# Miniprotein binders against b1l550: the designs that were tried, part 282

Target 1, 279 residues: b1l550
Amino acid sequence: MRLPEELLERARDIHSEAPSHRIKLDRVGSFGLKVPVEFKGFLLLAEADVWVSLPEGRRGVDLSRQVEAIYELSNPPKDPFSLCREAAISLLEKLNYADSSGVSIRFDAPLQDGESLKYYGVEISSIASDEIINKIRVEILGMTACPCTAELIRAYKSSEIAATHTQRSLGILEVSTKAEHPDPDKLASIIERAMSSPLRTYTKRPDEGGLVIRSLSNARLAEDVVREMIHLFLEEFGHLPEDTHILAAVRSMESVHMHDIYAERSFSLDEIRKEISSH
Below, E stands for the ipSAE of ESMFold2; O stands for the ipSAE of OpenDDE; V2 stands for 0.75 times the mean of E and O plus 0.25 times the DockQ between their complexes.

## First folded at step 22 (miniprotein)

Design ic17 (at its last look DockQ between E and O 0.93; V2 from the best seeds 0.82)
Fold by OpenDDE base, look of step 22:
Structure ic17 (fold): chain B 279 residues (1-279), chain A 97 residues (1-97)
Amino acid sequence: as target 1 above (279 residues)
Amino acid sequence: SEEELERLADEFRELAERLGYDEIEVTREGDRFTIEAERNGVRIRIEVEVNGKEIRITVTIEKDGRRIRFMYVITDPEKLEKYLEEIERIIKMFLRR
């Protein structure tokens, strides 16, 4: 049942009224939208959040206009990075009472693994005001082997390749920059290369054995993985603005403990360059 | 190179022309150029700096007393066309009113 349009002319605009308490809000919007995106030839259904700021003199946000803004840009489906940036700007332009806007988009990115697919998690955002800041978070699982246990076993039983415990580890790179979003495949590759070995969707028995042997031969602490991620990131993305902020982290789901090991470093490109040059 | 900078300046000028800007000012300063134009109260400023293989593009749009600035840092020439198209779409959003 649709109400007669004539009733809309008689109804007061509740959203444009003055609030009972004149307080600015930082974010008001719709969370958990589903939007189609195109990524590397795949059509994906992504989750999206859209929001704007609300001035102290306005009771509510035009939520329908926010939803329309992102869906207009999502048809036809386009790359999620362009969608994110364009939608943030569109929100700010369409909702002229807002001084800031934001868009977040989440999806699983496909990654080719032989004849199968792996995936990594992607969360991107764009925040628009007088300037635009772009953020990307990439998460991918890998495998780590413990060098400490390997050394103990080597000392106990002389072997060329010492046995050790292995576990899944989640690697995380989060980048916030005034430039466009960094390439997610490159970020995922950095994380995988920083671990003892990548994971595989499928393995033949010989390949599985080789994967484990590779991990044992490249045993790394969680701390080693984070340091390697930072090193590889600087080599690949050293061209980004100096005020670019990075979080590099690893969560190791330790197989000999009931708890996880976590390591992280937060830094700007300027900060970390100064640190490295001082040694 | 000087030739690359001139080609980029021409591409961005053509972009402004396609958007219906009539008065386009191009200023060159060493390894950078700036394009400034105004149409129907929408002022655009595009700054392009070339440093080796890196192209830095800074776009500023001003309308109704508001300013929005965004930036691209391009190391892969194949991405230039994509970002030019994106910049064009973004500026068009401001010109629709």
Scores: ipSAE 0.811, ipTM 0.929, lowest interface PAE 0.6, mean pLDDT 92
Fold by ESMFold2, look of step 22:
Structure ic17 (fold): chain B 279 residues (1-279), chain A 97 residues (1-97)
Amino acid sequence: as target 1 above (279 residues)
Amino acid sequence: SEEELERLADEFRELAERLGYDEIEVTREGDRFTIEAERNGVRIRIEVEVNGKEIRITVTIEKDGRRIRFMYVITDPEKLEKYLEEIERIIKMFLRR
């Protein structure tokens, strides 16, 4: 059933009125949308949020235009990064009363793992105003091996026992930049290479043994995982604008403790380069 | 290289022409060029700088007093066409339809 169009002439346009309390709002939008995206040949149903700023003199947001902005760009499904950037700009163009817009898109990214798959978490956003700021957060699990315990066990029986506690660790890279979103697979690779070894969906026993030996041979403190992530990030993405901001972190679910270890460093590219060059 | 820069400038000129721009002005300085054009009140400025395999593209779009600026730092040449298509789609959003 559709109501008569003539009612629009008789009804107040509530959204375009001034509010009783003239207060600017930073984010007004539609959250929890499901949008189709295409990522490396996979069709995924991602979760998206869209919003705009709302000036003090406008009572409400044209919500249908917000939803239109992202859904018209998602048909047919396309690359989530292009969708994110284009939708943010589209929102700002379509809703001329806003001085900023934003889009976030979240999905589990499939990653080839031998003849199987594994996944890592991706959240991207684009904030548009005078400029566009693109942000990506990647989270992936890996294995860490404690070097302190390994050294104590080695000293106890110098060649008889090659052992230490190993655990899953969640690696995090978050990048905020004026340039396009970094490739999430490269970020995931940086995190995995900084760990003692990657995790697999499954392995046969010889391959499983290899992973454990790799982790023991590449034992790292959580602090050094973060440092290695930063080193590898700079090698791959040092070309990004100097004011690009990065957070590198690891949360290690220590197998011998009732609690986790967490290490983190945030920095801009220009700041970290000055720090490194001073040593 | 000079040949590479000239080819990129032609690609962006063609991009603007596909969008209906005429009177496209191209300014060159060393390893960089700038494309400027206006159509239907939509002004674009595309700045491109080539440094080895790295291509930096900055796009500025102005319509009705609003200005939006965004950029790409391309190190993978296989991605160039994808981002050119994205730039074209974004500029098209601002042109009258």
Scores: ipSAE 0.755, ipTM 0.912, lowest interface PAE 1.2, mean pLDDT 90
ESMFold2 (binder alone), look of step 22: mean pLDDT 83; pTM 0.837

Design ic18 (at its last fold request DockQ between E and O 0.96; V2 from the best seeds 0.83)
Fold by OpenDDE base, look of step 22:
Structure ic18 (fold): chain B 279 residues (1-279), chain A 96 residues (1-96)
Amino acid sequence: as target 1 above (279 residues)
Amino acid sequence: SEEELERLADEFRELAERLGYDEIEVTVDGDRFTIEAERNGVRIRIEVEVNGKEIRITVTIEKDGRRIRFMYVITDPEKLEKYLEEIERIIKMFLR
């Protein structure tokens, strides 16, 4: 049932009314939208959040306009990064009472693994005000081998390749920058290369053995993984603005313990360069 | 590098022309150029700096007393066209 359009002339615009309490809100929007995006030749259904600020003198946000803004830009499906940036800006233009806007988009990114596919998690956001800040979070699973146990076993059995416990580890890179979103595949590659070995979706028997041997020969602490991630990140993305902020982290799901090991470093490019140069 | 900068300046000028800007001011200074234009109360400023293989593009749009600034740092020339198209789409949103 559709109400007669003539009723709109008689109805108060509740959203434009003054609120009972004049208080600004930071974020008001729609969360858990589904939007189509194109990524590396794949059509993906991504989850999206859209929001704007609400001034103290306005009771509510026009939520329909927010939803319209992102869907107009998502048809036809486009690159999620462009969509994110454009939608954030469009929200400010369409909702002129807002002084800030934001868009977040989440999806699993396909990654070629031989004849199969693996994936990594992507969450991107763009926050617009006087300036636009772009954020990307990449998460990918890898494998780590413990060097401590390896050293103990080596000392005990004098083996060339010491056995050790291996576990899944989640690597995380989060980047906030005034530049465009960094390349997600490059970020995922950095994380994988920082691990003892990558994971595979499909392994033949020889490949499985090789994967484990590679891990054992490249045993790394969680701390080692984070440091390696930072090192590789600086090599690949050193061109980003100096005020770019990075979080590098790893969560190791330890196979000999009931708990996980976690390590992280948060830094700006300027800060970390100064730190490294001081040594 | 100077010839490349001039080519880039021409490309961005053409972008502004396609957007219907008729008063386009282009200023070249060493390794950077600035394009300024105004149409129907929408003012754009595009600053481009070339440092080796890195191209830094800063776009500022001003309308109705509001300013929005965003930036690209391009190291892969293949991405330049993509971001030019994006910039054009973004500016078009304000011209509506």
Scores: ipSAE 0.818, ipTM 0.932, lowest interface PAE 0.6, mean pLDDT 92
Fold by ESMFold2, look of step 22:
Structure ic18 (fold): chain B 279 residues (1-279), chain A 96 residues (1-96)
Amino acid sequence: as target 1 above (279 residues)
Amino acid sequence: SEEELERLADEFRELAERLGYDEIEVTVDGDRFTIEAERNGVRIRIEVEVNGKEIRITVTIEKDGRRIRFMYVITDPEKLEKYLEEIERIIKMFLR
C-alpha cells in the first residue's frame, strides 16, 4: 500500500526542524544492514553499518537517503572495499548537512586450503570528512608452539625428543590509512607466516605429522609472533603513507594454562622506522 | 619515465572527458602531473606522482563549499584500471 503523495504538502518535515536541545551528534545511522558483496568470485552476505554526523541545528537524519546510499551501490554486488569507500563518500554527498560519515562492512573471507576452503574474519571501515580514513582488521587462526617447554625438554638428559605444547592462536592486524584498504589476503598471509604453523581445514595422518613438525621447528612466543608480523608487514606495506597506524596482536589459547596469553603493539610507519633505525 | 607520465595524463584527461568536463587543465612537473577541471559547480583536482614502482593518486572534489580528498598508493600496476573506474564513479556522484 502506498499513501497519497499529496499528504506531503500537509505533513511537517520533522527531520529538518531544529531539535529541542541543540546538541551535535557524532554518529547517527543504520546498523546491521545485510549487503551482498562480491569477493574473489564469491557472492557473500556481509553485515554493514552506515552513519553520519548530525549538526546541532538539525533534528534528524534522512534515514531513507542514508540506507539508499549503500544499497544503490550494492546492486549489482561488487567488491566490498570499493563499496565501503564509495558509500562513505556518497553519504556525505547525499546528506550535505553532515560534516562526517562512516561505513563499516564485515564478512568472512574465503582462503584456499588445499582442496578445500577456510575462512578468516574481515572488518573494514571508511570514515569521510575533509579526508578519508580507511581501516581494515583481519583476524585469522594459526598454531603456536612454546619455545620455553621445548628448550626444557631438549635439555632434559640431553634428550633428542622435539616436543612442546601447541595451541591455537588468533592473529590480528588492524591498519588505518589515508590510502586504499590493504589487500586482506596479504594481511592474512603475514599473520599465518608469523605463526609456528598455519591451521588446516583437515589433514590426513602424513600431512598432520608434517604440520606438527613444522610447528615444533618454528617454536615462537606470542611476543615473537607479534614482532614477526610487524617485520613482515613493513616488507609488504612499507609504501603506505608514513602516518598509517597499525595494531599487531596475538591472543594465544595456551593449551597447558587455564588462561590466554595476549601481546600487542600499535605504531605508525614513521614511528617504527625511527625505532628500528635507532639500534 | 616521461612516456609513462604522458600515458597516465592522457588516461586521466580521458576520464574527465567521459564525465563531461571540456576545459581540462593539465600541468606536468617532472615526475608528477595535475589535472584540474570544473563542470556544473563541481571542481576536481587529480594529482599523480610516479616514484619508481609507486603511483600516488590524490583526488580532491569541491562542490558547494565542501571539499573531500582521498588517495591511492598503487604498487601493482594491474590495479590502476580498477581504481580509475572507482575514481570516475565517485566524481560522477557529485555531478548528478
Scores: ipSAE 0.768, ipTM 0.918, lowest interface PAE 1.1, mean pLDDT 90
ESMFold2 (binder alone), look of step 22: mean pLDDT 84; pTM 0.852
ESMFold2, fold request of step 23: ipSAE 0.692, 0.765, 0.716; ipTM 0.898, 0.919, 0.907
ESMFold2 (binder alone), fold request of step 23: mean pLDDT 84, 84, 84; pTM 0.854, 0.854, 0.853
OpenDDE base, fold request of step 23: ipSAE 0.802, 0.806, 0.794; ipTM 0.930, 0.930, 0.927

Design ic19 (at its last look DockQ between E and O 0.96; V2 from the best seeds 0.82)
Fold by ESMFold2, look of step 22:
Structure ic19 (fold): chain B 279 residues (1-279), chain A 96 residues (1-96)
Amino acid sequence: as target 1 above (279 residues)
Amino acid sequence: SEEELERLADEFRELAERLGYDEIEVTREGDRFTIEAERNGVRIRIEVEVNGKEIRITVTIEKDGRRIRFMYVITDPEMLEKYLEEIERIIKMFLR
């Protein structure tokens, strides 16, 4: 049902009133929006959240303007990173009473895997005030092989064949920076190269054998995977601003245990360089 | 490098011209240049530095007492045109 527009002349503007309790709010917005995006030639359906700050003297936010801001920019579908940065700035410009705005966008990114695709998780955000802070989180599965069991088996049998348990491990890189969002494929590649082997959607028997042999030849502790992620990240993205903040983590779903193993390190670029140079 | 800086400065001057800015001030200093312009109460400042393979762009937009600053650190020259288009769209939001 649509009400007559004549009522707008008689109704109070509830949003612009002062509230009964003058309390500033940090995030007021619309969460769980469906937004089409174009990523590297693929049309994807992403989920987005949009918000602004609300000063203590304003009762409500113009929610329709928030939703309008992101949907105006998303039709026709475009690159999700540009959309995220542009929408955050648009929100702050359109809603003059806000001190800050934010946008997050989540999607599964396709990655070519031979003749098929595999997917990894991406979440980006942009927080705008007098500056903009861009954040990206990438999650991708890989394979790890335990070096401790491999050494024990070698010592016991004296055979030339390496053997150990292997498992799926989830690698995580999260980057917060004043520069544009890093390319998620490069972050995913860093994670995969730090693992014992990548996971494949499908392999035939000879290729599957090669994948397993590669993983056994690259046996790594979860701790070493995190260290390698950091090393590779610095090689690829060391040019980012010095106050860029990174989290590198691995959750290993250990095939011989009832529980997972977890390792993580967070740091700024300035901090980690000082640490490395001191050793 | 000097020729590359000159081409970049021309691109940003043309960007501002497409947005209707007039009397565009360009200041050059070694490996850096700055574009400054104002139109309809919207002031822009674009600082560009070329450092080997890297192009650093900082954009500041001011309107009605509000200031927003954002930056790019471009290492892949194929991305330059994409980010120039993004910068143009962002500035246009403020000129509406």
Scores: ipSAE 0.727, ipTM 0.908, lowest interface PAE 1.3, mean pLDDT 89
Fold by OpenDDE base, look of step 22:
Structure ic19 (fold): chain B 279 residues (1-279), chain A 96 residues (1-96)
Amino acid sequence: as target 1 above (279 residues)
Amino acid sequence: SEEELERLADEFRELAERLGYDEIEVTREGDRFTIEAERNGVRIRIEVEVNGKEIRITVTIEKDGRRIRFMYVITDPEMLEKYLEEIERIIKMFLR
């Protein structure tokens, strides 16, 4: 049932009224939208959040305009990074009472793994005000082998390649920058290269054995993985603005313990460069 | 680098022209240039700096007393066209 359009002329605009309490809100929007995006030749259904700030003198946000803004830009489907940036800006332009806007988009990114596919998690955001800040979070699973146990076993059995416990580990890179979103595939590659070995979607017997041997020959603590991630990140993305902020982290799902091991470092590019140069 | 900077200046000038800007000012300062233009109360400022293989593009849009600034740092030349198209789409949003 559609209400008669004539009623719209008689109805008060509730959103434009003064609120009972004059308080600014930081974020008001629609969360859990589904939007189509194109990524590396794949059409994906991504989850999106859109929001704007609300001034103290306005009761509510025009939520329909927010939803319209992102879907207009999503047809035809486009690159999620461009969509994120453009949508954040569009929100700010369309909702002229807002002093800030934001868009977040989440999806699983396909990654070629021989004849199969694996994936990594992506969450991107763009926050617009007087300036635009872009954020990307990449998460990918890998494998780590414990060097401590390996050393104990080596000492005990005098083997060239010491057995050790291996576990699945989640690597995380989060980057916030005034530049465009960094390449997600490069970020995922950094994480995988920082671990003892990558994971595979499918393995034949020789491949499985090789994967484990590689892990054993490249045993790393969670701390080692984070440090390696930072090192590799600086090599690939050292060109980003100096005020770019990075979180590098690993969560190791330890196979000999009931708990996980977690390690992280948060830093800006200028900060970490100074730290490294001082040694 | 000089020839590249001139080519980039021409590309961004053409972008402004396609957007219907008629008063385009181009200022060159060393390894960077600035394009400034105004149309129907929408002022744009595009700053481009070339440092080796790196191109930094800073876009500022001013409308109705508001300012928005965003930036690209391009190391892959293949991405330049993509971001030029994006910049054009973004500016068009303000010209509506």
Scores: ipSAE 0.817, ipTM 0.932, lowest interface PAE 0.6, mean pLDDT 92
ESMFold2 (binder alone), look of step 22: mean pLDDT 83; pTM 0.843

Design ic2 (at its last look DockQ between E and O 0.97; V2 from the best seeds 0.82)
Fold by ESMFold2, look of step 22:
Structure ic2 (fold): chain B 279 residues (1-279), chain A 96 residues (1-96)
Amino acid sequence: as target 1 above (279 residues)
Amino acid sequence: SEEELERLADEFRELAERLGYDEIEVTREGDRFTIEAERNGVRIRIEVEVNGKEIRITVTIEKDGRRIRFMYVITDPEKLEMYLEEIERIIKMFLR
């Protein structure tokens, strides 16, 4: 049932009152929304969070306006990156008391794998104030092969085919920039190319053999996977603003150990270019 | 090139015209141009710089004392139309 509109004239506007404790809040919002998006022809149900800042003099946020901002833009379903940037700006326009707004959108991105399909994880955000900061995190699994064990086996028994342990590794690229979100497929490609071999949804025996041989021929330390990700990132995205911040990381689920190995580097574009130019 | 800059400036002028702006100032300096317009208390400033195959677009929207600035660094010319459409949708939010 719908209540009469006339009640709005008699009821206190609780949200616009001053709070008992005048403390500003950084993020007040609706989290865990389900929004439809369109990515590479796929209709996906993404998870979204929306929020705004709340000044010390305002008791509450107009939550319905927050939800309205993103759902209005998601019908019909569209590109999640455009949705993210547009929704963040819409929140500031709709909620004039806020100094900043934010939107996060998470989904599994489909990726062609021969005649099959695989996926990688994507989380994007846009934070709007006087300026807009766009962030994207891409996570994709690949295969790594240990070069240290390969060298020990070579020293023990010479062979044209190196042997070593292989394992799944999770590669991570996270980019924070004033420019538009980088293309997630390009980020995923950078991660996969930095590893010893990609993972496949399925393989037949000849293809499986080829995959293993490739990984053994391209054995890499976790540290060098991260270094290669950075090198490839700079080739593709070195044009982004100089204050763009990147995190490159790998978590390797080492098949011969009870624990994972982790390697990581954070940098800005101006920082890394200075570091490289000194050599 | 000069010809490409003129076409790009025309696209942004047309974008502003579609949004109902009728007093559109276009200022050009070398490989850069600026579009400025105001309608119904909504001021826009679009700064475009072309450097080789890079197109840098900075959009500033001002309404009721609030200023919002965002940018694009386009290296794939096939995506230009998509971002122009996005910019148009964003400015339209403020004119509602």
Scores: ipSAE 0.730, ipTM 0.909, lowest interface PAE 1.3, mean pLDDT 89
Fold by OpenDDE base, look of step 22:
Structure ic2 (fold): chain B 279 residues (1-279), chain A 96 residues (1-96)
Amino acid sequence: as target 1 above (279 residues)
Amino acid sequence: SEEELERLADEFRELAERLGYDEIEVTREGDRFTIEAERNGVRIRIEVEVNGKEIRITVTIEKDGRRIRFMYVITDPEKLEMYLEEIERIIKMFLR
């Protein structure tokens, strides 16, 4: 049932009224939208959140305009990074009472693994005000082998390649920058290269054995993985603005313990460069 | 680098022209240039700096007393066209 359009002329605009309490809100929007995006030739259904700030003198946000803004830009489907940036700006332009806007988009990114596919998690955001800040979070699973146990076994059995426990580990890179979103595939590659070995979707017997041997020959603590991630990140993304902020983290799902091991470092590019140069 | 900077200046000038800007000012300072233009109360400022293989593009849009600034740092030349198209789409949003 559609209400008669004539009623719109008689109805008060509730959103434009003064609120009972004059308080600014930081974020008001629609969360859990589904939007189509194109990524590396794949059409994906991504989850999106859109929001704007609300001034103290306005009761509510025009939520329909927010939803319209992102879907107009999503047809035809486009790159999620461009969509994120453009949508954040569009929200701010369309909702002129807002002093800030934001968009977040989440999806699983396909990654080629031989003749099969694996994936990594992506969450991107763009926050618009007087300036635009872009954020990307990449998460990918890998494998780590424990060097401590390996050393104990080596000492005990005098083997060239010491057995050790291996576990699945989640690597995380989060980057916030005034530049465009960093390349997600490069970020995922950094994480995989920082671990003892990558994971595979499809393994034949020789491949599985090789993967384990590689892990054993490249045993790393969670701390080692984070440090390696930072090192590799600086090599690939050292060109980003100095005020770019990074979180590098690993969660190791330890196979000999009931708990996980977690390690992280948060830093800006200028901070970490000073730290490294001082040694 | 000089020839590249001139080519980039021409590309951004053409972008402003396609957007219907008629008063385009181009200023060059060393390894950077700035394009400034105004149309129907929408002022744009595009700053481009070339440092080796890196191109830094800073876009500022001013409308109705509001300012928005965003930046690209391009190391892959193949991405330049994509970002130029994005910049054009963004500016068009303000010209509506």
Scores: ipSAE 0.812, ipTM 0.930, lowest interface PAE 0.6, mean pLDDT 92
ESMFold2 (binder alone), look of step 22: mean pLDDT 84; pTM 0.853

Design ic20 (at its last look DockQ between E and O 0.98; V2 from the best seeds 0.83)
Fold by OpenDDE base, look of step 22:
Structure ic20 (fold): chain B 279 residues (1-279), chain A 96 residues (1-96)
Amino acid sequence: as target 1 above (279 residues)
Amino acid sequence: SEEELERLADEFRELAERLGYTKIEVTREGDRFTIEAERNGVRIRIEVEVNGKEIRITVTIEKDGRRIRFMYVITDPEKLEKYLEEIERIIKMFLR
């Protein structure tokens, strides 16, 4: 049932009224939208959040305009990074009472693994005000082998390649920058290269054996993985603005313990460069 | 780098003209150029800096007393065209 359009002329605009309490809100929007995006030749259904700030003198946000803004830009489906940036700006332009806007988009990114596919998690955001800040979070699973146990076994059995426990580990890179979103595949590659070995979607017997041997020959603590991630990140993305902020982290799902091991470092590019140069 | 800077300056000038901007001013300072233009109270400023293989583009749009600034740092030439198209789409949003 559609209400008669004539009723719209008689109805008060509740959103434009003064609120009972004059308080600014930081974020008001729609969360859990589904939007189509195109990524590396794949059409994906991504989850999106859209929001704007609300001034103290306005009761509510025009939520329909927010939803309209992102879907207009989503047809035809486009690159999620461009969509994120453009939508954040569009929200701010369309909702002229807002002093800030934001868009977040989440999806699983396909990654070629031989003749199969694996994936990594992507969450991107763009926050618009006087300036635009872009954020990307990449998460990918890998494998780590414990060097401590390996050393104990080596000492005990005098083997060239010491057995050790291996576990699945989640690597995380989060980057916030005034530049465009960094390349997600490069970020995922950094994480995988920082671990003892990558994971595979499918393995034949020779491949499985090789994967484990590689891990054993490249045993790393969670701390080692984070440090390696930072090192590799600086090599690939050292061109980003100096005020770019990075979080590098690893969560190791330890196979000999009931708990996980977690390590992280948060830093800006200028900060970490000074730290490294001082040694 | 000089030839690339000049090409980019021309492309952005042509973009501004195509979008109906007037009072287009191009200023060059070493490895940087700035394009300023105005249309119906919307002002755009595009700053481009070329450092070796790196191209830094900063776009500022001013409308109705508001300012929005965004930036690209491009190291892959294949991405340049994509970001130029994005910049054009963004600028067009403010002309509506």
Scores: ipSAE 0.796, ipTM 0.924, lowest interface PAE 0.6, mean pLDDT 92
Fold by ESMFold2, look of step 22:
Structure ic20 (fold): chain B 279 residues (1-279), chain A 96 residues (1-96)
Amino acid sequence: as target 1 above (279 residues)
Amino acid sequence: SEEELERLADEFRELAERLGYTKIEVTREGDRFTIEAERNGVRIRIEVEVNGKEIRITVTIEKDGRRIRFMYVITDPEKLEKYLEEIERIIKMFLR
């Protein structure tokens, strides 16, 4: 049932009133929207959040206009990165009382794995004000093999036994930049190459053996996985603005412990280049 | 490189023309050029810098006292058309 539109003429515009407590709000929005996106030929159902700032003198946000902004741009489904950037700007244009807007989009990205697919986590955001800041977080699992235990076992058996513990490790790259979002597949590739071995959707026994042997031959400390991620990131994305901020991290689910091991480094491109050039 | 700069400037001039701009100023400073135009109170400034294979594009849109600035750093020439289309869609939002 639709109410008569003449009521709009008689009803107070609650949103445009001043609030009883004049306090600005940083983020007022619609969270958990379902949005179709197209990624590398796949049609995916993503989750999105949209928001704007609210000045102290305005009581409410036109929430239907927020939802409208992103849904107008999502039909037909398109690249989630373009959608994110365009929606953030559209929100700021449509809601002229806001000083800033934001959009985040989350999805599982498909990645080819032999005859099958595997997936990795992607979350992107765009924050618009007088400038736009684009952020991407990629999370992908890999396998690590401990070099410390490998060396101890070698010393015990005089290098005849190639053994150590292996575990799943979650690699994380998070990038905040004024430039367009980095390609998530390139970020995922950097993380996987920094690990001892990739994980597979499934393996037959000979393939499983091969994965384990490869991981043993490429044993790496969690700390060195993070260092390798940074090295590879700089090779691929050194062209980004100097104030681009990166977090590189690994959470290792150590198979011989009751708890996880974590290593991380955050830096700007300017900062890390000065650090490297000092050696 | 000079031919690439002129070709690229033509693409942005054509982009502005498709959006209905008629007074389009192009300024060049070495390996950079700037496109400036205004239509119905919507002012755009597109700054492009070419450095080898790298193309940096900075777009500024001004309307009703609000200014939005965003950029692209293109290293893959296949992406240029995609981002030009995105820039055109974004500017069109303000001309509505």
Scores: ipSAE 0.762, ipTM 0.917, lowest interface PAE 1.1, mean pLDDT 89
ESMFold2 (binder alone), look of step 22: mean pLDDT 84; pTM 0.845

